# Ledger of designs, part 20: miniprotein binders against F-box protein At3g56470

Target 1, 367 residues: F-box protein At3g56470, of Arabidopsis thaliana (Mouse-ear cress) (q9lxz3)
Amino acid sequence: MVTRRRSKKKKKTKRKKQSSKEKEKYQTFINLPCDLLQLVISRLPLKDNIRASAVCKTWHEACVSLRVIHTSPWLIYFSKTDDSYELYDPSMQKNCNLHFPELSGFRVCYSKDGWLLMYNPNSYQLLFFNPFTRDCVPMPTLWMAYDQRMAFSCAPTSTSCLLFTVTSVTWNYITIKTYFANAKEWKTSVFKNRLQRNFNTFEQIVFSNGVFYCLTNTGCLALFDPSLNYWNVLPGRPPKRPGSNGCFMTEHQGEIFLIYMYRHMNPTVLKLDLTSFEWAERKTLGGLTIYASALSSESRAEQQKQSGIWNCLCLSVFHGFKRTCIYYKVDEESEVCFKWKKQNPYENIWIMPPLNLIDLPLFDHRI
Short names: E, the ipSAE of ESMFold2; O, the ipSAE of OpenDDE; V2, 0.75 times the mean of E and O plus 0.25 times the DockQ between their complexes.

## First folded at step 15 (miniprotein)

Design G82 (from G40 with V40I E52Y; at its last look DockQ between E and O 0.70; V2 from the best seeds 0.00; counts 0 for: pae E 2.2 > 1.5)
Fold by ESMFold2, look of step 15:
Structure G82 (fold): chain B 367 residues (1-367), chain A 97 residues (1-97)
Amino acid sequence: as target 1 above (367 residues)
Amino acid sequence: SKVKITIRVEVTGDPEELEEFWKKIWELVEELAEKLGVEIEIYVTLENGKLYIRVEVKAEGDPEKVRELAERIKELVEKIAKEMGLEVEIEVKVEEK
């Protein structure tokens, strides 16, 4: 019977046609022509770009190559209750929530060059974290006291990256520990303590022009030059002590700024004269925008005409009794802006996204 | 008439022993500075299992008398090292004015 054979042949042909059509759809989905894939990816917001980069190697490469990288800093917040972090772009008033359980138990010590230095006080583990690429670079363990600050000189992708911390063990001496790439262990240097005998806690550390500047809770400024293994207490003092409400110290293109925060008053900005080591009040920022975080010594400044956030101080602090990101203009009355209201402003850290797509490494496929 | 004594000490050992040693030297040097009324700078570095101590002392007087003091300080450092079972290398330099 010929009709049954037609039916079998028709079913076989239909089955092959359906299988081939599914393979064509699958190949079209995965291996879109470069131009079409680029168009799709270029329209994704950053959160979706990051997630899409985990689809396959081809998508990963396209997502990284088309990722829009802005010079405007972002805020990062690490959840205390789960293993997530949140990136927030104040210029677009947008956020994304990402999960990275390997960072459970870590806190931020310092931010610079788009990297965070993370410390786990229970395990004594140190690592660098880039929240945009999700790269982690482990460092040798180190025990640190609760109030001990740590900083680094540049991105861990550089062979020049140097970790630095300083403490006072007793009133008699200052202990400095450094770690340079490829070292076997931490280097310890001890110097005679020439600081005030009252309280010698280092509140702020910045790296600039090859040296670390360290500000104490009493307003003393010290300098450590790692190339010379040299420590000195500098003569200049700010006109006012930092105060109980906190301060920030930051660096921009070799210039060092100190920002005082007092009891809901407008902040005071000081600039260090690197020749005399005298502090001078700045009445204007000259077009600079400074981003400062309470829990790190590093912040970044830039001028951004398009963002609407320029020529001001962007602080992640308490203002009155509200947790917020606050914007101040130094040379005029500040408008308080509640653009991001998260639980604890001391857990909100400014970080610069990568400068361009070429500098952005491929994402970890763990996403 | 002003004389500068530089004492350089190198010690190899276990990190905990090296920490105890430099603290003992620090105490010795501070006691000498107070008792003799001299100006002292102390620098300590621990790196790769080695301890480096540099003590700079500014003193007044006859260079030979100051050199004798420097050698006595060296002997005291060696005594502490021996009591702790540590190998020590010491260099003493005396500079005038």
Scores: ipSAE 0.436, ipTM 0.815, lowest interface PAE 2.2, mean pLDDT 72
Fold by OpenDDE base, look of step 15:
Structure G82 (fold): chain B 367 residues (1-367), chain A 97 residues (1-97)
Amino acid sequence: as target 1 above (367 residues)
Amino acid sequence: SKVKITIRVEVTGDPEELEEFWKKIWELVEELAEKLGVEIEIYVTLENGKLYIRVEVKAEGDPEKVRELAERIKELVEKIAKEMGLEVEIEVKVEEK
């Protein structure tokens, strides 16, 4: 009768050793050296970065610090027929349909820091819009020409947020309007017109180091310093006239890049020399990925050559009925025949997602 | 001697009147400077319901022509402001180098 009791004790000890080894493996992942933790987190798409931020305090701090560097811009598409918007995450290749009836009759003007500048051409209303939170920040009305470009310096949640536009260019003078967030009125500044007689329109505007840089369709670059209330036309001209397929200007860490595309040519990349104000050709994006759209373009420093997104120009494309983006490698070895077609400037724009995307209603429908 | 004259004009009025005013001043001041053969630079700022016009007159050679231009600009501004019913303040600064 006595013999059967011994066998049950051995099975409990094996399960405790396996659970301790799994806990030790999880503890070894939590105790990654800071450099390895940063390297792992730097590879996480935003969704996984946010998930990783919930693991522990150290991971949270590392995830938050690295999010700003590693978050891919999203592409927002504006419907022509309805108040529908499509957000595309290029990192996950996923679309989200959104409806913003509050933006009925509005068009996009600019995008920066997760905010859109929206304009109603019928009412002359301007507002900042965050498509992730649905926050709206109204501002004083402004009459604008339909093709007039606008830019802003940073998110309207900052007291340093400044809007800029050129409202008029005559043979004699140029009229600049600026608006500080929460101001009552626009500031008007008028300067002597020093643009060439072949001036038509400003096509690209970027803000860098307190200054607005404005590129004309003729390749003339102008500078407005709002702090000095100073306007000047810079000497620098692109070696080829911007045109045909696309022209995109972006800022990255105080550096200004100009990308232009011709039919059957690789993208030409120019970097502005801030000392001479001349454009220097670059054979590569120097590890940047540029998310280009006609109104505004975003840039990201890729930390990892292995992402396949290193040295890329990202452009919106429409494949049949599916909106997506394409990545073009811009390096010395890349012979890419650009078949990209110029789109309507107002059809799409890149936007930076917020760091807290998981807490947004946009993700509740993805669970 | 290089004479630099800076004329500063401050005008108070309605935004539409202020816009008409500075446009009219700009054209007339440029026409006057061209007739006298004097180089000018005009700066206009409209902020908080106030119009600021700064005219910088740079002449190499004849300080009398520069002074004449400054007086004529002042008279012109005062005349137009009065015609439009606008309050105007004018400061003229002469710098001889």
Scores: ipSAE 0.656, ipTM 0.883, lowest interface PAE 0.4, mean pLDDT 81
ESMFold2 (binder alone), look of step 15: mean pLDDT 79; pTM 0.741

Design G83 (from G40 with K23Q L46M; at its last look DockQ between E and O 0.75; V2 from the best seeds 0.00; counts 0 for: pae E 3.0 > 1.5)
Fold by OpenDDE base, look of step 15:
Order: structure tokens, then sequence, then C-alpha cells
Structure G83 (fold): chain B 367 residues (1-367), chain A 97 residues (1-97)
């Protein structure tokens, strides 16, 4: 009977040593220098970043700070036939179908900071919409003579949120309307039209360093400074007219990029020189990935070459019945046969997901 | 000497009346500037039921002729305001450069 007691003690000591070594390994990861912690977290997909944020306070702060920089935008597809929306996460290659009956008759105008600008062309209603929270921020109605581009400066949750649009362009004057978040009325500003006679429409608008940059379909660039109430046409023109195949403008850290595509050509990347207001050609995106859509385009600095998604142009594509995106590397060595077709501008847009995406009811089924 | 005249017009009214007003003033000031061979730059701002029209006139020559031009623009604005039943405040600033 005495021999059975010795065997049970040896099994308990091995389990304690394994559990202590696993705890020591986890403690060594928790005590990573801040630079190495940032490097590790910067490599985490959003899902894993959010999981990592639950590890400790230091990891939470680092995860939240890095989410803003490294979170891939999502692509929203708008149905033509119903109030259905499809959200596509390019990082997970997953779609989510959403239904927003509150947006019936609305079209997308712009996307920034996780918010959509929505416009109903029949009622002239404008609202900000967050597709992740379903929050709506209404605005005063805006009559428009024709379908113009609109842009806003930041999330409407900020008191500094400014909406911008050009409501009319005559041979003589241009009418700009601006709306500050929680204002009662639109501000109207009218300036002498200095655009060339062949002006048709603004196609691209970006906000950078307090200024709206507006690109025409002819490649003329203009700026509006709302702080100075100043409008000017800039000298800079793309070396080639924006082609029929796509023109995308984006801002990244105060720098403005223009991407245009011609049939059977690689994308041309231009960077605006803010001193001369001239466009300089860039052979690479400098490690940026640009998520391009016709109304607004998002940019991300990819810190790490390991994802393969650095120095890429990301575009929405429709393959049969499957909506997805494609990445085109934009480097000197890439012969990119663009099979991308110009889409209706209102069919899709990139949007930034919120930092708390996992806490949203939309994703409860993904755990 | 280069004389810069700035005419600032402040008008209060409904948005539709204010829109009609500044459009009429824009056209008439441009027509007057063309007839006189002067360069004008017009700025319009409308906010909170207040219209501001700023006319910058660049004229080369006699300060008296430039003042005469400013008064003619002022009289034109006052005339149109009266025809539309609008109350206007007009400030004329003459700067010699």
Amino acid sequence: as target 1 above (367 residues)
Amino acid sequence: SKVKITIRVEVTGDPEELEEFWQKIWELVEELAEKLGVEVEIYVTMENGKLEIRVEVKAEGDPEKVRELAERIKELVEKIAKEMGLEVEIEVKVEEK
C-alpha cells in the first residue's frame, strides 16, 4: 500500500515548474521596453491589438495609441437596390452585411475619422453617420444646384468639425458654403472665379493643416482657408490630365498625394510641394498604403515591410458577386496591369473603424 | 500713388433677400468698374442673417478720382438697398500706398 504516495508528488512539481516558466515568459513580454512593445503592437491586426489591450494598463495605452496609426480602413459598399450596406475588412478579408433604413434615399458624400457624410438629393438633408455605432448628427439642409463634392475636417464629435462644399460656380464667382458643427446656419463665402473656363466640377477634396484642397476634373487645384476666409487657385497642375480610369487625392501627415491611373499604365503618384504648390512625381508611395475611393481616400504608414501591404494602392473591386479590394504595389519594379474599372463614385467608400470595434454589437458574432 | 479703396457693406435680412442683394451689387459694381477701367475685387460673406460685401478697388491716379469712384459705388449700393427695402451700413476706407 505505501508505494502509491510517491508518484503523486512528482506530477505536482512538474506542473508548478511549467506554470512558473509560462508565467515568467508572459512577464518577460509584459516588461518589453516601450520601443519593442510599440513594435510588437504595431504588427498586430486590429483584433489582436484589442485583445492585447486587455493584458495590462501599459499594453492598453500602447494598443490604443497604435490603433489609430495601424488600423486598416474598411470598405463600405452601398446597395443600389435596397438600404443594405456591406462592410469589408481588408485585414481579415471578411464581409459584414448591415441594414440602415434610416439612410433611405441618402447617398454618401465623404468619409473621415470613422464618420460618413450622407446627403439626400431629394430632401436636401445632410447628416453625419457613424455606421459602427449608428449615430446620426443632423445638419441644416443644403440646397445644391448640381451634385458637388463635400468634405469635412474631422469627426463631428469635435467642436472643430468643419464641413465644406462649393455650391455654385459661375463664370464670375464661386460660392463656398461652410458649416461648423452645432452651428445654426451655413456660412456663405463668395469669391471671384479664377478657375479656367473649362471648369466643370470638383472631383477630389482633402483637408490638411486647416485648409481644404480642391481638385477639379481638369486637374486645377484650389485651396480654401476657413480661418482666413481665403480662396485661391494654385498654380500646380498634374503633368497629365486626370484620366478616365481614376483620380484619387489623399492627405497623410500634412502631405497631399494625388494618384491617377490611365488604362494599361502604372498609377502615377504625385506629391504636392507646399512651398511652390507644384506636383512632384513620386516613383514610390514612400511606404504608405493608400486606400483609394472616388469620394475620399485613406492613407496608412506601414511601419513594417513584413505585411506585404506597404507601398500599395488599395482599390475596391467587384469579382462576380464578391466585393473585395486589391492591392497594387507602387514601386519602380512593379509592372501593374491595372484591371481596375472606374466605378460609380457613390458605390463604395473607405471608412476608419473605431478603436473599440470589438465592443460594438456588429462584431459580437465574431468572437 | 496706388490708392486702395475698401467699401464694406453690412446688410441684415432674410437669406433670399440677401442673396439677391449681393448678386445685384456684384454685377453692378463689376459693370461700373469695367466702365471706369478700374480693377475691383469683391468678397461676399453671409452668416447669421448678416451679409458683408467688401469691394476692394485698385486705382492708379488722383486720390480725388478714387474717392469719387468710392462715392459712386456707395450711392449705387444705397440705391439698390432702398429699392429692395434693406437697411445698409456702408464704410468707405481709402488707403494710399
Scores: ipSAE 0.601, ipTM 0.850, lowest interface PAE 0.5, mean pLDDT 80
Fold by ESMFold2, look of step 15:
Structure G83 (fold): chain B 367 residues (1-367), chain A 97 residues (1-97)
Amino acid sequence: as target 1 above (367 residues)
Amino acid sequence: SKVKITIRVEVTGDPEELEEFWQKIWELVEELAEKLGVEVEIYVTMENGKLEIRVEVKAEGDPEKVRELAERIKELVEKIAKEMGLEVEIEVKVEEK
């Protein structure tokens, strides 16, 4: 009894244990708890995430939730040999190649809120382009010098959208042109040149709290308040002039950061004191990840670190003979899963994708 | 007492003529202000074929020199406008604290 019963129970236990494992595998594929499904889906490339979202309502909700919550900035590159552009999600190491021949001859001036400001130097045509929706919003023509920078305050779909550029810097004065949505033409404003040196170029422009902050190649910071039509040079100077590997300026929740790259050294991060207008070095980012390029800046604070990048600087820099994306850890708590290309051979500009990619007309069959 | 003077100049015309006009005014006003040791702030806006030049004479200057500068600026604007065949509207606001 005992021996037969023990042998029969051992076989029965082994069979039940194997059958239970098979049933759990089946449950895993078809009927997972939501949090486990989200974990599995979070490891999928974007294209597979979109395809999985078509399976059922439960999968759709899980896939969309992860895209909305954990979407990082993407990189965009416009091919110089044809009328194509590449969108790349560094967090998931996935790219899409798209064609838009109507933009032939245009260059990017600035990127913000998922929009690119595009300029054709031959026709003087200026337009906004959304590479995710392919929407275009034309602007009045404007002649721009080769090295002239232009920025905007928010998406062109807003009635508050304001374009801003510095068109001339002489030893006596600075000329600014602005365009407010639905205006008939550009407005010109001229101010006394208060820069210490007469021949400055503006390398970085960010919009924050209703004001454009403009950084020169010499490290001078100027402020333009469009509501007051007010221009002034702020007193603070960073400890070093912008370096050969790039200087980046970004905004996060009203705070202004400056990032210097010095000859392959670790980057230096400075934060602007908004009361004294002095720059102070920051040794930590407090969980903030900064994505910067010469023409755009994006930032993201992530409470849950499932994106694969956390507490890092992600910089689009010129390294050697090509522009590429490089990341830097700020401290020991920084995280980078090796989902990133360490060196991309394409010229890249950061851009924020829309909150919900699944409804985009660009991607066939729910992308 | 401190005197604050604001001079507003409004001109309508072709953009190219208006640009030449404000550049001349800007240069000459700064020369006059430096000669008199008075600080000025100059603002120029141009929109829809209308030019506005606003000269603010800072309240920290010698009141008599501030008034002298304002008078010379008005005369200069009128002279250059006549030479260029432009019609100008000049408004001078004087505030005393």
Scores: ipSAE 0.368, ipTM 0.798, lowest interface PAE 3.0, mean pLDDT 74
ESMFold2 (binder alone), look of step 15: mean pLDDT 77; pTM 0.720

## First folded at step 16 (miniprotein)

Design G84 (from G81 with I44V; at its last look DockQ between E and O 0.74; V2 from the best seeds 0.00; counts 0 for: pae E 1.6 > 1.5)
Fold by OpenDDE base, look of step 16:
Structure G84 (fold): chain B 367 residues (1-367), chain A 96 residues (1-96)
Amino acid sequence: as target 1 above (367 residues)
Amino acid sequence: SKVKITIRIEVTGDPEELEEFWKKIWELIEELAEKLGVEVEIYVTLENGKLEIRIEVKFEDPEEARELAERIKELVEKIAKEMGLEVEIEVKVEEK
């Protein structure tokens, strides 16, 4: 009878030693120094970053933190004929067709923090739209001209979300309308017109460090501080060469960049000096990639020298039936003259994907 | 400039009436500033049926500054009365 008890103890000790070695192997990956974990995760494509975020809490936090830094903006194309939208991920070179019947008759106005501002010119309705979640946040109606630009400060999920637009410019005054999230009505602010007599329209609006920067088609830069209810025209004039056919303005970490496009010469890059409010020409993007669209532009600091995507201007391009983007390198060695054609401003826009893309119905769970 | 005048005007009413009111005040102040050869800053804020107009004027002479402020006040009160609006006017004179 004594021999049967010894056999059961040996099988339990072998299973505990195998489960401890498997736990030790998993613990060795979990216990990577934070610097090594960041280095490994930084090299993962978005798909693998998202998979790595499911490994443990520490990996999740590191993967999410690095996604914010390294996630490429997506390009949305708006159909002219139907309520169809095409999402393009430049990192995976994949297209997704979406249909949003709730946006019938709406046009895009702006994009920031994963949200679109949408406007219906027939009903004067404005709403925030998240194309990834289909969330809609309505706001009070506002009549907008076709060429009128509007911007917002951050995602409408924040109580600090502020909408900004210039509604009219007369000889004597400028009328600004602002809307805070959950306000009942628009706030109207009127200031003395200090714009040049040849003012036509605001072409670019960016929000940076609590302030809206508004660029005119003539190259005047104006500043609106909503906290101070202050409006001013800045002294600095961007050096605009003759024959510019468009521009893009973007913000990155409090710095303002302006890119002038040309038909027959390379883009010119300007950086705003925030002390003098003068524009300085730059030969490079300082390691940035700028995802440019006519209404809003996104910026990324590419830490991955290995992707080859650094110091680039990313532009939407239509090649036959394929909607894609191109990366134009903006460095001292860039000999390639890119022939840029001005597009319809409402045809496409860059948008930030959410960090939790796997949980979205857009990603077929077949991975 | 040794003197800064600030005139603050507050009005409550319908948004359309308030828009007409501040436009009339704006034109009046610009015409007055042109006639006197002075620089005027005008700020208008309209929110929730409340209009605020702030007028800033800089002078060298304190007496000329006070006379202008009283004249602006009288003209604003006249326009408000003609439109059937209640108006509150505050005048602040700061010597530098």
Scores: ipSAE 0.734, ipTM 0.913, lowest interface PAE 0.4, mean pLDDT 82
Fold by ESMFold2, look of step 16:
Structure G84 (fold): chain B 367 residues (1-367), chain A 96 residues (1-96)
Amino acid sequence: as target 1 above (367 residues)
Amino acid sequence: SKVKITIRIEVTGDPEELEEFWKKIWELIEELAEKLGVEVEIYVTLENGKLEIRIEVKFEDPEEARELAERIKELVEKIAKEMGLEVEIEVKVEEK
């Protein structure tokens, strides 16, 4: 009895001492000097960085600042066979596997502001999808031809979001359909066809400074101003690029870029002069890096140095006989710097993740 | 010296019928414009079951312009009647 009380007292004292040392370790961890904290955080994968950002305000600021420095666009690979989706961060060479049953039967049409515009060609359903939040915004149905492109102006959560497509180009007229957020139905606008009659389709559509720029398969550039309900064919000469097998067009801070790629050759980068509407070849992007995909209606141009590459193109294309996502240097020479050998470049798209991922289902490994 | 005619046609109805209607009007107007050697501008909007067609024609002779506008109105009304549609047509003639 007397010995049992002494044993309980000794055991209680040992447990209290152990708990006190654990509190001291926790307090030491949370009060690390800034330099050491940044070193520790820089070693974390994105998922753990997000978890660490919830520790306190000091850790939150450090974690977010490192995300901004190291964050790059991600590739999303869409498998049509098992509804599996892979997100790849090339700057950190890390993967996340996701399952989006909501997108069964859909293909991507366009991406902007962290949102995908998805289309089901069998049901004519359209929806916006945010792969990071899994939010869906369904749109009214619309029949689209196989080679028809559709674009949108900004995130569907904005009151100014507008969808735009050219549905018909005949000898006499061009039919445009638009959908403004919260409208009941699509709006149809028809204009006289003033394009050359040898133009068939619009390959690329980019929204910039309140208007949609539309590039035809022969290089003719037109615009649609939705605020004026105005259509115009722009006077600039088409770019001279023999043997082009396709193109990418993108916008960055009001500037429009066009990337032509001839099979097995280095790409050519052009910038639109918004005064003359002439295309000028660029030998440098001033430190910008452009990410482009074969399936994307929009490619992004961003300042990024996380992979040690700047002033570069990051393209999802065939190079040689292999599927690759590759980097090209834009100063005088190009080389292959990155290969995702198992990816089909026609079934992926670049997208920019949000800076704060703490509450997102992105890291839910249900596959 | 310059006369501008604006013809505004408004129709409410089923979107599929309205699409067929504006296509018929477009063909009609372009055929007339070609035969008369005049330039026309045609604008069509269809939204929320309401169709608006705006036809703009520039002429030098005001009397000839008014005669054309009346003929276009008559032909549009004929097509609308054949399709069972009720139309509202407004004609504006601006001289100078």
Scores: ipSAE 0.539, ipTM 0.868, lowest interface PAE 1.6, mean pLDDT 73
ESMFold2 (binder alone), look of step 16: mean pLDDT 82; pTM 0.796

Design G85 (from G81 with I29V I44V; at its last look DockQ between E and O 0.86; V2 from the best seeds 0.72)
Fold by OpenDDE base, look of step 16:
Structure G85 (fold): chain B 367 residues (1-367), chain A 96 residues (1-96)
Amino acid sequence: as target 1 above (367 residues)
Amino acid sequence: SKVKITIRIEVTGDPEELEEFWKKIWELVEELAEKLGVEVEIYVTLENGKLEIRIEVKFEDPEEARELAERIKELVEKIAKEMGLEVEIEVKVEEK
């Protein structure tokens, strides 16, 4: 009668060992070290990042954090012939065509925080436009010259949103117009002209730490502080080599970068010293990727050397019938001479996609 | 410079009239400053039908500084009267 008791104990121990190994395999994926979890999630396309965010709380927090850090700007192309817009995601190498009849006759002026500033040169209408939500925020009319630049401080959904433009420069004075969100009218501020006699136009405007920085085509930098109603021309001159055919200016975490483009030589990268207001040449972007367009440029800190997309200048290029972007590496080892051609400034612009792109109607039809 | 003068001019009116007014004041102040060999800073703000002009002048001599400020004030009042505008003018003298 002794033999029957030994058989039942062996079956229970095998089931506990299999269930512990399956739980250990699931626990090993959930308990990835934070560095390895970030490494895996950063390699996920936005679609897969959102799917990964549903796995657990730790994955959700890491996926959301990495979406903010690693969300590539999108490139918008504006048709010259119709009210069609082409959105390009460089991360997925995918295009989508959009039609915005509400923007008929409008041109782009600036892009920041997922919003476009749009201008109609026939009606003098200005509006903010979100191409992902189709939201429109109108503002008071303003006549703008063709080469006039305008910038804004943040998304128009913020009460702190401020528009800035220089409307005129005479021998004696400069006229600045500003518009706060929900204001009735433009504020006009006039200052003594301290620009060089060879001033022609402002080419680049960036907002950083409460101040608008304005770069002239001659390389003069000026600042406007709207809080102090203060305008000044900075002493520093960027070392501009002869034959520059364009530039890009961008802000990243309070740091200001200026890139001079050339037809037959590599880009020159400059960083502004905010203490001296002098420009220092840089051989590298310090891990930044700059998504450059003529009206506004976006920046990303690529924490992950493994994407291969770090220390890059990303530029819109047209190859045959396909609009794409190229990444030009800006490091000490870069022997590649990039031949840049100046484009129409209003033809394309970088825009930040919203973090919830999958919840947008634009993506529902492609799953 | 031992003396800083600040002239503050406030005007209310139509935006077009206010734009003509500050342009005339700007030209006038620059012409006076050139004749006297002095540097002037002019700041104009136009918002909601209110014009503010601030003129800053730096002198070595306090008497010359006061004389220029009174001359600017007289000329501003004259132009405002010719345009049918009401003007408020404040003059502040700061010795260093």
Scores: ipSAE 0.745, ipTM 0.916, lowest interface PAE 0.4, mean pLDDT 83
Fold by ESMFold2, look of step 16:
Structure G85 (fold): chain B 367 residues (1-367), chain A 96 residues (1-96)
Amino acid sequence: as target 1 above (367 residues)
Amino acid sequence: SKVKITIRIEVTGDPEELEEFWKKIWELVEELAEKLGVEVEIYVTLENGKLEIRIEVKFEDPEEARELAERIKELVEKIAKEMGLEVEIEVKVEEK
């Protein structure tokens, strides 16, 4: 994970300058208290935020900090026929088309911290790819089944990065493979299968508070604690039948959220009680915005309105050649026609862009 | 109820041979546990060419525990010899 210096609640002592009225006016404006500066910046559209970040070091730090709080993830669409992809920025409602020949033959596995984990099923190659910098970090090869999922704990630039995958090769045991940064090879751990059914697919994996949570297609939840090399099947089950049109899972501030998708009913949003391991249905998102995709999802807690994207479930749509998203507000009974269709898990994924987009070729306001 | 037996099996070798080995041990231990009507816990770790198999069983009778441990040890050693692997076996008995 890229560490950024944040200037939250750092106050600059007001400095007196004996100068002309013009210099006094300039010094007063540029040295606003941090809380007032944050209020001004929070009301800026993205383009004005970027321009304001060039004023001085103090404004730059404040603009970047608020930009992170209020910027949305981007949706990436992968081409089936070449090495191109489309990025969609829902805050600007713009698409960008890019080409990455270094990803030839790879499919996406997971997204976290601005990085994609990519897998080539023919060569068994794994690599991390940052689409914003084009950095590649290769990983040791690993064979995986077609629908086997892989996740990671944090950016590969961190010494704490841990890759994780789980499968059941027989009804009697569960195989877990992990790779810790700078290790010589993959570690294999095998545990007795304690799932009520021998499930063919783990549908969702999230990392939270040092452990991996794994959900099956039947709603069974298990965890793996890598520090203890410990696997456990949790007792709780959602009170609703599993989504007939798939599911999404995400983590927010240590809490686990599950969204069941149905073809003929509104989605169901559930929150896990970490004490009882029971799921509770939520009737409102309470200011939480969930950016859902099949392999991994993003969540943001926006308490202030920004660019019209707030307090909703954000879902990808593919309408002919139009590749955008729709917004579904769970707490509004407006009979909105739901036009979402389940997508191929390798077709699209949400990714969080870096804080400083102004220096990248992808972020040209003239586009 | 008062006896926990832990059998730890350690082997070094090529990953493919070690995978074949632990699968054979797993199946034999499960079959033996079913015949004896006991529940076993099996854990396998394979890392850097080192295999560890840990088998945990709870018993009422320490004599039955020793008999099972001896049987498992004999079966493990037989399979290891057939595969040309050198095995180290440790048995620990914890009474509650």
Scores: ipSAE 0.593, ipTM 0.883, lowest interface PAE 1.5, mean pLDDT 77
ESMFold2 (binder alone), look of step 16: mean pLDDT 80; pTM 0.769

